# Designs tried in a protein design chat: VH-VL binders against a6w1c8. Part 5

Target 1, 192 residues: a6w1c8
Amino acid sequence: MSLSINAVARTQEGKGASRRLRNEGLVPAVIYGGETAPVSISFKDNELLKAVGTPGFLTGLVEVTVEGKTEQVLVKALQRHPSTGAVMHMDLQRAQADKAITTRVPLSFINAAQSEGVSKQGGRLTVESKLAEVRCLPANLPEVLTVDVIKGQLDQIFHLSDVILPEGVELVSLLKGEDHDQPIARIGKSKR

## First folded at step 24 (VH-VL)

Design f1
Fold by OpenDDE, last read:
Structure f1 (fold): chain C 192 residues (1-192), chain A 124 residues (1-124), chain B 110 residues (1-110)
Amino acid sequence: as target 1 above (192 residues)
Amino acid sequence: QVQLVESGGGVVQPGRSLRLSCAASGFTFSDYAMYWVRQAPGKGLEWVAVISYDGSDKYYADSVKGRFTISRDNSKNTLYLQMNSLRTEDTAVYYCARGFTYDYLEGFYYFDYWGQGTLVTVSS
Amino acid sequence: QSALTQPASVSGSPGQSITISCTGTSSDVGDYNYVSWYQQHPGKAPKLMIYEVSNRPSGVSNRFSGSKSGNTASLTISGLQSEDEADYYCSSYTDSSTYVFGGGTKLTVL
């Protein structure tokens, strides 16, 4: 299910224009990709804040409505104030049904508590990566990728290759080769 | 070390005004959104107001809208809360808090540092 | 705005694990990952313990962990210590573009 947000088209560009928008409680953004020309837009700051806080907004497909026209997009870049975290700008890439997209999706680790390493050997699951980059068609984009750690032993390290992949979904790192099978979690002794 | 020190609290009658200050140190004040949060005696925390790093954005709780004004002077590393038309229900310890986010993708607004607070008592 | 619902009090013995719940609605805890937890000792300022549901700030003990299921967020404290005795508050962003706090939970270490 796609999230939705409204935006307004804008004609002015540049740092000065962006600053003016911010002073008006707006956040500049751009939609690009496909055969259509890029479109400069702005979001209401408060609405965008809400959207950003909504699960899936930054990692999933989003419907953006601009002047009555709706487009399906992915958040490809987010510029925040380095200290406050306020969104200063967003790059939104158009998603086409027949074109593969690349984006990061959340990882979910299940059965950690029941694993031998945790339940019997006194270990604790430590997550090293919360997201994984995937390639897939928009229709196949998962909300989350699952890693079952039920067989996990103490001192075991889980890798991207341990991720349960849905149909049509590929892990970008693994496409680069076996040497890119990075660790994503481990079961180790908890230190107090 | 990050430090936030509130001042300006006291006892005032209803309808009067009071101005709180928060002196910040140990970090680049102008880089951070700042918040006021209050706590009535024996009660929980209540968000009051927020101001962006450059003061361009201000937000208020409904309970204080039209009466309170948040501001800042980055040259003095000071946050302010002008409280007008004070009510008995405004009685609380007022905390100054710094806003924080983790990163571009996963970061959200929350309060990572708090002052010790200043007590405001509104009573007849 | 209505506060998030927390138990008034929770107790545990040293070394035990306790959990504090924070129940909101689909308009706050359920729809957002803005849940934070704060520890407050008597007469002291609140301290951030958990942010964004399950993230722990630097310097916070790994005994503190956070999770969320549905409209309920949870703070778990493992290996309970006497120093953990304090008030704990949850917080969340809301559809009203504001922050809401829970009513607070007093944790007693027996």
Scores: ipSAE 0.005, ipTM 0.509, lowest interface PAE 10.3, mean pLDDT 87
Fold by ESMFold2, last read:
Parts: structure tokens; sequence; C-alpha cells
Structure f1 (fold): chain C 192 residues (1-192), chain A 124 residues (1-124), chain B 110 residues (1-110)
């Protein structure tokens, strides 16, 4: 699955130019990486606000069209105004089909209600991590990683190693060793 | 557990001032933008003001701009609303609400925890 | 900076499904995915039930779901229970960097 958005190349750069663009309803951004030079672009603020609220835009592959030419990218940074929340700047990294990418992907915990820990032992699932950093080729980037807690018992702690990994996807933390197998959720006592 | 407790409400005459406080606990207060939202008796909700995590940026609804000042003291985990030149239409229950963090992948544009509110009545 | 329109009240019997509507404009509900729903029992603080149109926070029953079509967002409550009696408010972030709320809908479980 991929999302798309149109952008305009920009010639004005720097702090003063970025402020003027935002005053005119444009959000500055940069596409970097790959074998070509970084490109300074802008988005219409309402189009970007819509895109940011679209599932998968901030964590998945995005097709950006600049003057009729398209690029496959990942969002790597997004800055919002500290009080209003308006999108102020976005950094995009080119995704090349033959080069591994690293990015954060949402975790989805399934079957908690059907587990013995929750259904029969008075437990409740507490999620401690909502994202996990993965490494994979662009074609293998999942929209979400699943943790199946159907076998969960009261007081059980789930770790990164409990994540169901699609083919071609690695968890960055686990590449550092088993002592980096961080807890991500637990079934604990519900107020009894 | 996240907890927000408002105080400082009361009955005042138009033109006078009140200062509301919101005591926060159960989370790292200085990581979050914070909001005031109000609810007139028998009516819906209206956002009032927002303040950034460090207090440096503030934004107000047009209905209160120039009369209300939002502030925070991160060392005391407390949010404030200074309400000057109060009008009868400011009569409401005032809630503090927790906003967003500054990791762009975290949730944004909604209020995940609210206090129980404090009543402000402005009457002549 | 416009109010979102909700019906004043809705009712349903236990076990039924009900839907609460929230109508805005292209500046909020129509073109953007920043609709939230809050449940408020009498004398209590609002509680977030749905965010970003259809996402359910952890701890919220899957009987609650959200959707939108055009300028109208909907909260659907299936398997209606007496505990669901409350006021329900929708809200949306706008392309003017502000929030708008609906006037609220009182849900009665018969």
Amino acid sequence: as target 1 above (192 residues)
Amino acid sequence: QVQLVESGGGVVQPGRSLRLSCAASGFTFSDYAMYWVRQAPGKGLEWVAVISYDGSDKYYADSVKGRFTISRDNSKNTLYLQMNSLRTEDTAVYYCARGFTYDYLEGFYYFDYWGQGTLVTVSS
Amino acid sequence: QSALTQPASVSGSPGQSITISCTGTSSDVGDYNYVSWYQQHPGKAPKLMIYEVSNRPSGVSNRFSGSKSGNTASLTISGLQSEDEADYYCSSYTDSSTYVFGGGTKLTVL
C-alpha cells in the first residue's frame, strides 16, 4: 500500500524563506538520500494536514510528485508548531528498492480479551510500547506489526521477541542482542 | 494513573478576575502541551487556550484573546488560567486537558485526559 | 471555529446498535481525519472514545466504532448497554489550527 501527495519545487531556502512560505499557506520540506542531491520542496498546508491524518502516511512509503516526477519516500521527521500543532516542516528520505530502510512501525496487540489472563484471571493488557523500529527492504515494509497475546496469563510480560515478523523484516533492537529484548506490554491486575 | 485536578472557580461579578489552577500527576507534565476547555451550563464544549510544553508558546480562542492568560509552572506540575475582565458569557465549567507530546509519531489533535472541572459563574 | 452539528438526543434498547452523527464542513470533518468522540457521564469528566475518525484508544470497548462520509462523522455503539447512557461530543481539529466541538448528544438506553 502507498500514499501519494503533490509538491512544488522551491528555490527559496533558509529560515527567512521558510517563514514566508508558511505565511502563504505552504509548508517547506526536503527530500534527501539516494544517489541524487537533496531537493527543497513545499506542500500546500491543507493538503499536507490531510495527508498527515491519513493512516500510513507517517510510517509507510509515500509517493511524492514534484513537477510531474514521482519519488518513493519515507517521512523521517515532522515538526509542528509547539502550541497550535500546525505542520511546520517535514523531512523525507528517498527509498531505493535495493537498499534497506530503518523506520518505526506501529505495534498491534490482538486477542487480549480472549486470553485467560484477561477473560478468566481478572487481568488487563497494558501497552508499554506502541512502535518498534524495523529494518527491511522497502517492498517488505509492513503497515503494522502484530503481537498475538491469546496465550497471555495474569502477570505475563510481552517483549519485542513476541512480535510476529513478516519475511524480510528485522527488529533493530533485537539485532543488538537478547539483552535488548525490551518489554512492550503486560497483563496486570485490573483494580480488584 | 494520570490525574488532573482543577481549582479556583467561584462566583464573581462582571469585570473582575479569577485565577484557575490545574494540578497534574501520574505523567511527565513537562512533556505535554496543555489545554483549557470550557462547558457552559447545559451546553457543549469550547476550547479556550493551549500552552506548549515549556510555556514559551500560547494560543487562544478569539472569544478570550486579550482577557485570558494561560501559563504553567513545570516545577510544580501546575497549569494556570488567569481570567481578567470576566463577562457573563464566560460562565462555565473549566476543564484542563492533556494535549500532545512532541514525538511526531505520537497521537495528536485530541484530548486524552481531562480533569473533573471547576465552575466559574459570572453574574451581576 | 464553527460548531459541529449533532442531534440533541438518541435512544435505543439494550442490545441494539445506535449511531450518533456529527456534521461539519470541508474545513474540519469533510477534508480531514481529525475527528474525535468523547463520552461524558453526568458530573464526570469527558472520556476519549474515538480519535482520528475511527481509532479506538486502549481500554475502550470494540462496541464503539467511528466512521465518516462526506462532511458527516458517525459514532456507532453496538450491543447497547445501560452504562452507555451519557452525553457524547464530537470534535475536530480545523485547517485554521483550532478545535471545534459538537453541541452534544444525550444517549438514553431504554
Scores: ipSAE 0.630, ipTM 0.819, lowest interface PAE 1.4, mean pLDDT 88
Fold by OpenDDE, fold request of step 27:
Structure f1 (fold): chain C 192 residues (1-192), chain A 124 residues (1-124), chain B 110 residues (1-110)
Amino acid sequence: as target 1 above (192 residues)
Amino acid sequence: QVQLVESGGGVVQPGRSLRLSCAASGFTFSDYAMYWVRQAPGKGLEWVAVISYDGSDKYYADSVKGRFTISRDNSKNTLYLQMNSLRTEDTAVYYCARGFTYDYLEGFYYFDYWGQGTLVTVSS
Amino acid sequence: QSALTQPASVSGSPGQSITISCTGTSSDVGDYNYVSWYQQHPGKAPKLMIYEVSNRPSGVSNRFSGSKSGNTASLTISGLQSEDEADYYCSSYTDSSTYVFGGGTKLTVL
């Protein structure tokens, strides 16, 4: 079910080497984590662009094949072109089946239109956070987390604690304590 | 609260140089990539140059490479554009703009705040 | 990269809804959901109104909405007000890893 992409191993490192790769239509990246040493790799620019545009690539498990060897990884960081946002570098962390991972997962808000705050009180749902950081085993990693706002009232603020959590999944922020229950959305009147 | 104010525009002859400045306020200047975008008379918008938050990376449009230099002084909250070897086709209103991305994983950059612009006219 | 195509001008009466189109190709508007819209009043700084086709930054009126179909993005302004009279520009990411802008549309409120 994991997405897949091919990469090529590289030996050169540093900003200079990375820039050279970019000029050649390649995107430098690194795979790290586990007991194996980090591996420097490169992706084809166009191929990576398509992959990044694929739902789940940036928030889910990905299979990366390098010289015939396939590894499951998570995208942990992106460096983007400052003018366009094109990917300039990518950090990939190895996922192990028996070790908990931390990654960001997209939030989906449902039933906003039917909520009293919207349907009766003339409010609109404003999303403040599109992603939430979770901790779970790789096998339990959800594609999306749902927030049901059906009971939402005007001026109501929704928090991470309102997220419907699947089995085996924890919100990292909430693990830090109740005072870390961050707002993620609100129903309010639109500004003009 | 975010404010960008360009200055330094004027009328110059081809081959001459001009230096633009952009004074930023209302946000942590050193946290954002900054841009120069220009608009020729009656034409659309075109990005000219970009500089990373700490000035370590600079990128230029092909049309200005080798002639323009973007820089910044984070201690002064100021963005600069040194324009050398100016051409008639460089005539435009020059805007400074702040880089915007909703999320570094999912979002691309946009221009969320702009200055009022400063006019640069290159004519014989 | 060629500029995106916008109508030179559109007009509407107060309270009406108007739509501004932004037509590109499969290599920009059609290929990506990275369309943005900017509003510019005469002598003032451009303002980001829409990003990623349909998202509004904080403080932007809900009268402004964005959509996309095929290679054409659209900005819709409902409940037209006199203050909406301005120039509007669209932008899109491209396969060349750059942004392209439309030629701009002048909106007149009658």
Scores: ipSAE 0.018, ipTM 0.544, lowest interface PAE 7.8, mean pLDDT 87
Fold by ESMFold2, fold request of step 27:
Order: structure tokens, then sequence, then C-alpha cells
Structure f1 (fold): chain C 192 residues (1-192), chain A 124 residues (1-124), chain B 110 residues (1-110)
């Protein structure tokens, strides 16, 4: 899936210019990385608000068009207004086809209802982590990572090592050693 | 288990004041924006106010601006609504509701947990 | 006043499917994916049933689904049960950085 959005180059930079842009309905952003200099851009605030609500925009590859030129990027940071939640600034990293990227990807837990822990033992799956940080080449970036809990028992704890990994995808935490195999979900006694 | 428990409601005369409290538990209170939402008897829901995670930024519905003050004490995991110059149209059940976190990948723009509500009746 | 329009009431028989509509504008429902639905039983707090148009929180039955077309969002409840009898409210975040609620729909299970 390829998401796209149009942007315009910025003529001024700095926090004073950023405030003026937002007053004009524009959200400042920067594209950095790769082998080229950072580019300052802006998005129309309503177009960005729509894009942020589109599945995969914040966790996947995005095509940004600036003055007819397109780049593949990842969202790396986003700042929102403290009370209203309006998007105020966004950082974008260029994705190069031959360079590994890191990003957080959603976890999907499947087959909980059919597990013995849930169906026979009165348990309920409690999800403790909804995201996991992955490292892969851009072409291998998954939309979601699956955890199959079909064999789950009451009181069982699932860890990052239980995640089903596509080819070319690594979990960043597990690269640090087996003591970083953190809990991500458990089957516990359900409340009635 | 996320819990929000409101208190401080009661019957009060117009022009008087009340302070509502909302005790939070089962989550890291200081990570979340918090809201007050009210519901007049037999009527729909009306957003009242929001406060940022550290209390530094606040925003109010026009119907209460200048009369109500939202605040929080993160050391006590408690949200407050100070209601001054109460009017009969402020009669409602007042709910506290949990808002968003400041991790940009977390869910936004909805109220995922609500308290049981506390009734405020403004009448002479 | 609410900015989102809902029917005042809907009804259905046990086992039937029903749909509750929520009509807004391009500034909320039409152009954005920030519609939520809340269920409220009498004397109880609202409960989040659907967020971001179609997503279901943990613990919400798959009989509840959400969608939108144009400026109208829809909550569909399949396999109606007596416990579904409640008031249902839609809401949306807007491109003016505010929240709006619908006026509510009373669902009666016959």
Amino acid sequence: as target 1 above (192 residues)
Amino acid sequence: QVQLVESGGGVVQPGRSLRLSCAASGFTFSDYAMYWVRQAPGKGLEWVAVISYDGSDKYYADSVKGRFTISRDNSKNTLYLQMNSLRTEDTAVYYCARGFTYDYLEGFYYFDYWGQGTLVTVSS
Amino acid sequence: QSALTQPASVSGSPGQSITISCTGTSSDVGDYNYVSWYQQHPGKAPKLMIYEVSNRPSGVSNRFSGSKSGNTASLTISGLQSEDEADYYCSSYTDSSTYVFGGGTKLTVL
C-alpha cells in the first residue's frame, strides 16, 4: 500500500516562521536523511489531518510530493497541540531502497477466542503492547505483525519472541539480547 | 483496570459554586489529557472542558467559559472542575473522561474511558 | 446544539440487523476519519463502541461495526439482543480542532 500527500517548500524557517505558517493553516515539516540536505516543507492542515487518520500513514512508507518531485519517507516524529491535539509539526526521514529503516509497527493478536485459555479456562487476552519496533529494508516493511495465541493457556504470558516475523524483518528489542524479550500480552482470569 | 470516579455533585442554588473531583486509577494519570463531559437530564452529551497532561493548557466550551475552571493534581491522580456562577441550565450529570496520550502513535480524538458521573442540580 | 444529525429513535427485533446514521459535514464526518460511537444504558456512563470510523475497542462484540459514506457515518448492530437497547451517540473531531456530538438515538429492541 502506498500513501501520498502533497507539500510545498517553505520560504522561512525557525520558530517564529513556524508560528506564522500555522496561523495560515499550514503545518511545518522537515524531510531529512539519505545523502542530501534537509528540506523544509509544509502541509495544508486539513490535508494532513486527513492523512494522519488514514491507516498506515504514521507507520508506513509515504510518498511526499514537493513541487512535482516525489520522495519516499517515513514519519519519525509528530508534535500535537497539548489540549486540542491539532498537528503542529512533523519530521520525515527519507527511505533509501538499500538502507535499513526502523519504525514501530502494529501487533495483531489472533485466535484468542479459540485458545484453551479463553474458551475452556475462563481467561481473557490482555494486550500490553500494541506496537513493536522493527528493522528492515523499505521493501520488506510489514503493515502489521501477527501473534498467534491459539495455544494459549490461562496465566500464559506472550513475549516479543512469539511474534511471527516476515522474511527480512527483525525486532529491534531482540537484537539487544534474550533479556530484552519483553511481555506483550497475557491470558488472565476475566472479570465477570 | 482503568477507573474514574467522580464526586462533589449535589443540589445548589443558582449563582452558587461547586467543585467536582474525579479520582483516577489503573493507569498513569499524568500521561493523559483529561476531559469533562456533561449530560442534562433526558438530553444528549455536551463537551465541557479539556486539560493537558501537565495542566498547562486548558480549553472550554463557550457555554461555560469564564465560569468553570478545569484543573488537575497529578500527585493525587485527581481531576477537578470548579463551577462558579451556576445556572439552571448547568443541571446535568458530569462525567470525567480519559483523553489522548502524547505518543504520536497512540489513539486520538475519542474518549475511551468514562467515570460513572456525578449529578449537579441547580435549582432554587 | 449538536452539529451531527442522528435519528431520534430506531427499533428492531431480536436477531435482526439495524443501522443508526450520523450525518455531518465535510469539516468532520465527510473528509476525516475521526468518528466515534458511544453506547449508553439508562443511568450508566457512555461506553466507547467504535473509534476512527470502524475500529472496535477490546471487549466490544463483533456484532457492532462502523462505516461511512460521504457525510454520513453508520453504526450497524447485527444479531440484536435485548442488552443492545440503549442510547447511541456519534461524535467527531473536526478540522477546527473541536469535538461535536450527535443528538443521540434511542434503540428499542422489540
Scores: ipSAE 0.579, ipTM 0.799, lowest interface PAE 1.7, mean pLDDT 88

## First folded at step 26 (VH-VL)

Design d2
Fold by ESMFold2, last read:
Structure d2 (fold): chain C 192 residues (1-192), chain A 124 residues (1-124), chain B 110 residues (1-110)
Amino acid sequence: as target 1 above (192 residues)
Amino acid sequence: QVQLVESGGGVVQPGRSLRLSCAASGFTFSDYAMYWVRQAPGKGLEWVAVISYDGSDKYYADSVKGRFTISRDNSKNTLYLQMNSLRTEDTAVYYCARGFTYDYLEGFYYFDYWGQGTLVTVSS
Amino acid sequence: QSALTQPASVSGSPGQSITISCTGTSSDVGDYNYVSWYQQHPGKAPKLMIYDVSKRPSGVSNRFSGSKSGNTASLTISGLQSEDEADYYCSSYTDSSTYVFGGGTKLTVL
C-alpha cells in the first residue's frame, strides 16, 4: 500500500534545537536529493510511530506533504533512541521518476521445505542476508526480492546471483564484479 | 543457537542485595540492546530494565528505579542486574531477553530470544 | 504502564481453531502495529510466536496467525494440538515509548 504522511517545515537545527523539538512531541527529519535544496522538517511523534509500523513505509516509496506540497521519498536512515527505541531522526531521499534510486530491499527465500536438502537430506536453511541493495527507477522498485531454493542440496550456499530480479532492477553488489557475489543463505545440517 | 543463561538468583531477606548475570552466546552481543523482564509467581510478565548496545544508556521501570542497576560487559558477553533494597514484591523469575539492533530495517519492539530465567525469592 | 486485557483461560479440542484476544487502547494496540505474542510452556522461557501484529518468525508453524481490529489484537491457532497447551502473552510498544504486557491466557487442549 502507498503511504503518505504530513510534515512541518522547520528552520531550527542542531542538537539543542532537535532536543527541544523532541520535547514538544516532534521528530526532526531532513529531505535531500534531487534538484532541490535539502529541507529540514519535523513529524508528530505519534504519527511517525504509526507510519514506521505500517508495511512498506521503511522500504518503499512514501509521499510526504510539507505545507501543502507533496514529494515522493524513500527512507534512507532512521535513528532510534538507544534504550527506549523511540524514533529520534529520519533521513529521506527524494525520488524522481526519471532517475535511478539505490535502496535496500528485503529478500524472501521460498520453497526451502520442498527442496531435497531440507526434505530428504536433513538440512535447514540458514539466512545470512535479509536485505539486498538494488538500483532501479522508482516505478520498478520491488517490495521484496525472491530467492527460490527449490533445487537446494545439503551444504549448498546461495549467492546474490541466485536472486530473481524483476525487469529494470539491478543488484548493486553484482555491478562491482563477480568477486562481489556474496553468500546470502545456506542449507546446513540440522542439529537434531 | 542463540543462548542466554541467567544465574545469581536465590532466597534473600527484604533489604538485602543480589546480583544477576546473563551469559550470552551464538550472536554478536555488542550489536544488541538487552533487557531484563520478570515474572512474579502466578502473574504476567513485567519489563524491568534496558541497556543500550554499548552500555551508555539505561532505562528502568518505575517499580525498580533507584534500587536496580543494569550493566553489561561486552568483553565477556555478559549482562548484569544489581538489585539493592529488595522487597517482597520483587519476588519473581528474572529473564534476560535480546532486544533490538540498530539497523533501522531490522526488527524492533519485540523480544526474539529469552533465557531460561533465574528465581529470586524475597521473604522475611 | 497500562495493561493489556486477555481472558484468563481458553480451551479447545484437538483439530479446532481457537482465538485469544488482547485488548488495549489507542496508545498501543489501537493506533499502532507493534503487537507481539509469546508462548510459554510450564517452566520454560517465553517463545516469540507473532510480531508486528501478524508476522511469524522463522520456525513458527503457520497454524499460528495474528490480526487486530480496533483496540483488540487476536492470536488464532488452527488445527489445535496437545503441544499448544501453554500460557500465551500479548505485548505492545506504546506511544509513550514503553512496553505493556497482557496478563496471560492459559490454553487448555481437551
Scores: ipSAE 0.644, ipTM 0.832, lowest interface PAE 1.3, mean pLDDT 88
Fold by OpenDDE, look of step 26:
Structure d2 (fold): chain C 192 residues (1-192), chain A 124 residues (1-124), chain B 110 residues (1-110)
Amino acid sequence: as target 1 above (192 residues)
Amino acid sequence: QVQLVESGGGVVQPGRSLRLSCAASGFTFSDYAMYWVRQAPGKGLEWVAVISYDGSDKYYADSVKGRFTISRDNSKNTLYLQMNSLRTEDTAVYYCARGFTYDYLEGFYYFDYWGQGTLVTVSS
Amino acid sequence: QSALTQPASVSGSPGQSITISCTGTSSDVGDYNYVSWYQQHPGKAPKLMIYDVSKRPSGVSNRFSGSKSGNTASLTISGLQSEDEADYYCSSYTDSSTYVFGGGTKLTVL
């Protein structure tokens, strides 16, 4: 299930337009991609704040409704206020069913507590990467990628190649070669 | 923490070429516009070039237009500046800087993080 | 593009307040509220101190403040400290969709 959010088409363009929107409690954004021209839109800041705080919004397909029309998009860029961290601008790329997309997907590590490295050997799972970049068709985009660490031993390092890949999903790093199999987690003891 | 590290500076003769690199870390590189800013010895700061987050937009100062090319490799978290037909007046410390903007379309940015700079000396 | 006009130097004693002016035109400082200030110590990279005329990034001391009137922006440093001794540059967005820097001001703490 994809997340949904409402937006309004921007009617004013020009110098300081985005700043004015922000002052009005709106967040400027752009939808681009495909054969259709880019569309300037705005979100209500409170609604966007809630959406951004929702798991999957920044990493999954999102349905954006503008003037009664709904588009499926990915969040491709997010700019935040340098002091408050508030979202100041967002770029949204249209997803096309027949075109592969590249995006980052959350990693979920399961069975860490039951692993021998943790349960018996006193280790702790440390996650080094929470996201992985994938390439897939929009219909195949997973909400999360799973890494089963049940067989994990103390001092074991898990890599991207340990990710359970759904059908039609590729890890971008691995496509570059075996030397790009980056570590994503480890079971180890914390140094006191 | 955000880090920017410039490299590639050196001494070159007029008319030669040089390529600068800026290695970025500590942030999602592909989410930010990047800038080159230079400072001649004992002089002030001068904007050189900017590239959008995805590399789709590039802008140059008039002083370097047609000679310099800004580019980026988001897979490597690296910013580049290809400098051709170098002139003595191009002598400067070159800084890479991360750009913050409220709207990509309006094209105005602030420079919230800077590298340590790399010195380029163009002399006969 | 011509640089924004700053005084070459300013000085003050510890604990005092000083102000650095940055004068532009209606095509830059006067037209936009996109004025920023940068601090640069000798041999170091510039640091963003103020943006949007008067806003401070995280980690910047509240002793630094900015304002604008007409075509002139101002940086005020209150409670002057020895560590504030540095060069300060203003910058503004321009009608040409570029940024222009001031000539810089050397601040000496006496």
Scores: ipSAE 0.012, ipTM 0.526, lowest interface PAE 9.3, mean pLDDT 88
Fold by OpenDDE, last read:
Structure d2 (fold): chain C 192 residues (1-192), chain A 124 residues (1-124), chain B 110 residues (1-110)
Amino acid sequence: as target 1 above (192 residues)
Amino acid sequence: QVQLVESGGGVVQPGRSLRLSCAASGFTFSDYAMYWVRQAPGKGLEWVAVISYDGSDKYYADSVKGRFTISRDNSKNTLYLQMNSLRTEDTAVYYCARGFTYDYLEGFYYFDYWGQGTLVTVSS
Amino acid sequence: QSALTQPASVSGSPGQSITISCTGTSSDVGDYNYVSWYQQHPGKAPKLMIYDVSKRPSGVSNRFSGSKSGNTASLTISGLQSEDEADYYCSSYTDSSTYVFGGGTKLTVL
């Protein structure tokens, strides 16, 4: 299910215009991609902050309504204030139903506590990568990718190839070759 | 290993000034936002000030605005807090803390490393 | 801004599981998943234990877990050990673009 947020179209562009928006409690953004020209938009700061804090907003499909028109988009870039973390700007890429998209999705590791490496051998699971880049049609975009580590032994390393892939979903790294099968987690001795 | 060591605390009278320092090591200091957080005796934590990685942005708690100045010298891996017009309510342990975040998809800013703190006592 | 509400103290026996609550409002804990927990032993620096409600930094024991429901975040410590005796503080991002801390909870291991 797609999240939804409202935006307002803006005609003024540039650093000065963006600064003015921010002073007014608005966050500038741009929607681009597809056959349609890019559009400059703005979000209400408080609404956007809430959205950003909502699971799936940064990694999933989002419905953005601008002047009564709704588009499905992905967050492709986000600029944050370097000290406060406040969102300063967003780049939003249009998603088309018939066009493959590339985006990062969260990894979920299950059965770690029950694994031999953890339960009997005194290890702990350390996650090295929390996200994985996938390619898929928008309709096939998963909310999360699962890695079952139930058979994990002490000092075992899990890789992208261990990810359980839903139908229609590909891992971008693996498409590049076996040498791109990156480690994503490890069961190792717990250090205090 | 990441280390933060505060210094400069002491006992001062109201209205006086004090300058705190925080020496950082074990990481690339210039890559991180830095914070001052204080804890009054028997009370909780309160953020005091923040400075961006390059010092271009500074923010203060309302309680210290106009009186405190945060700064940093990246060449010396040192964070500073200039405290002017000190008040009794400024009495606290002052901690230096490093701002932590993954990329924007993974999380927000948090305080992942803290110093041991330096005590500032403002009393007549 | 008002502090998040934590119980003043919590106690448990070794091996037990305890939970510390952190109650905020819809303008902080309720609106965001930017809740963090810090452990502080007497005379020691605070230590980040949980961030983003439920994520653990590297080196933090898996005995520590975090969750959130409504405007209340929770820190759960399983398999309680004597070394867990400390003060615990929660924190959350707010609509005011700032962080707010809880009042702290003293955990005693009996």
Scores: ipSAE 0.028, ipTM 0.545, lowest interface PAE 5.2, mean pLDDT 88
Fold by ESMFold2, fold request of step 27:
Structure d2 (fold): chain C 192 residues (1-192), chain A 124 residues (1-124), chain B 110 residues (1-110)
Amino acid sequence: as target 1 above (192 residues)
Amino acid sequence: QVQLVESGGGVVQPGRSLRLSCAASGFTFSDYAMYWVRQAPGKGLEWVAVISYDGSDKYYADSVKGRFTISRDNSKNTLYLQMNSLRTEDTAVYYCARGFTYDYLEGFYYFDYWGQGTLVTVSS
Amino acid sequence: QSALTQPASVSGSPGQSITISCTGTSSDVGDYNYVSWYQQHPGKAPKLMIYDVSKRPSGVSNRFSGSKSGNTASLTISGLQSEDEADYYCSSYTDSSTYVFGGGTKLTVL
């Protein structure tokens, strides 16, 4: 699935210019990284609102078209309005095909309802981490990482090492050693 | 387990004030935006107010602006709604609801946990 | 605000599939993916069943699914059970930075 969005280049930068853009229904952003200079851009706020709600936009590779030129990027930072949640600013990093990237990828826990812990032992899956930081080449970036909890028992804790990894994908935390194998979910008693 | 428990509802006359409280537990309260949503008897849901995670920013529905004040005390894990100059149209069950966290990849634009609600009746 | 249109009621028999519609505009349901569905039993708080159009929070049965087409979002309940009898509300964030709710649909299980 190709995620894309159109942007316009902008010439003025800084806090004053950013405030003026937002008042006109535009959201300032920056594309940086790679071997070229950063580019200041803006998105129409309604187009960005749609894009941010599209699965994979915030965690996957996105094509941004600026003045007819397309760049492959990752969302690296995003500022939201503190009360409404509206996007105020976005930082985008260029993805180069031959350089490894690090980013956060969603975790998907499957088969919980069919597990003994949930189906027979009165348990409920509690997700403690919805994301995991991965390192891979851009072509290997998964849209989601799966954790199969079919064999889960009541009171069982699942860790990063339980994540199913595609080829070419590494979990950054596990590269630090076995004592960084953090909990990501557990099956605990359901209180009604 | 995430819990939100409202209190402070009751019967009051028009023009009077009430203060609602919402006690939060089972999550890091100071990481989340918090909302008040109300439901008139037999009617649908209406958004009332939102407060940012640290209390620095607040936003209100037009129907309550200038009369209601949302606030929070993160040291007590408590959300408040001060309701002044109450009108009969304010009669509703008031729910507190958990909003988004400030990790840009999580939960926006929906209310994942709600309290049981507290009834406010404004009648003469 | 009740800017989203839902049918007033829907009924079905146990074991059937039922769909509840939620019609908005291009400013909410049509162009954006921020539709949520809430279940409310009498005297109880609303419970989030579906968010971001089709996502299911932990602990919600996979009998509940969400979708949309054009300006209309749909909540589908398969394998209808008596405990599904409740009021159902849709909601959406709008491109005017507001929240809108539907008027609610009463589901009756026959």
Scores: ipSAE 0.351, ipTM 0.701, lowest interface PAE 3.3, mean pLDDT 85

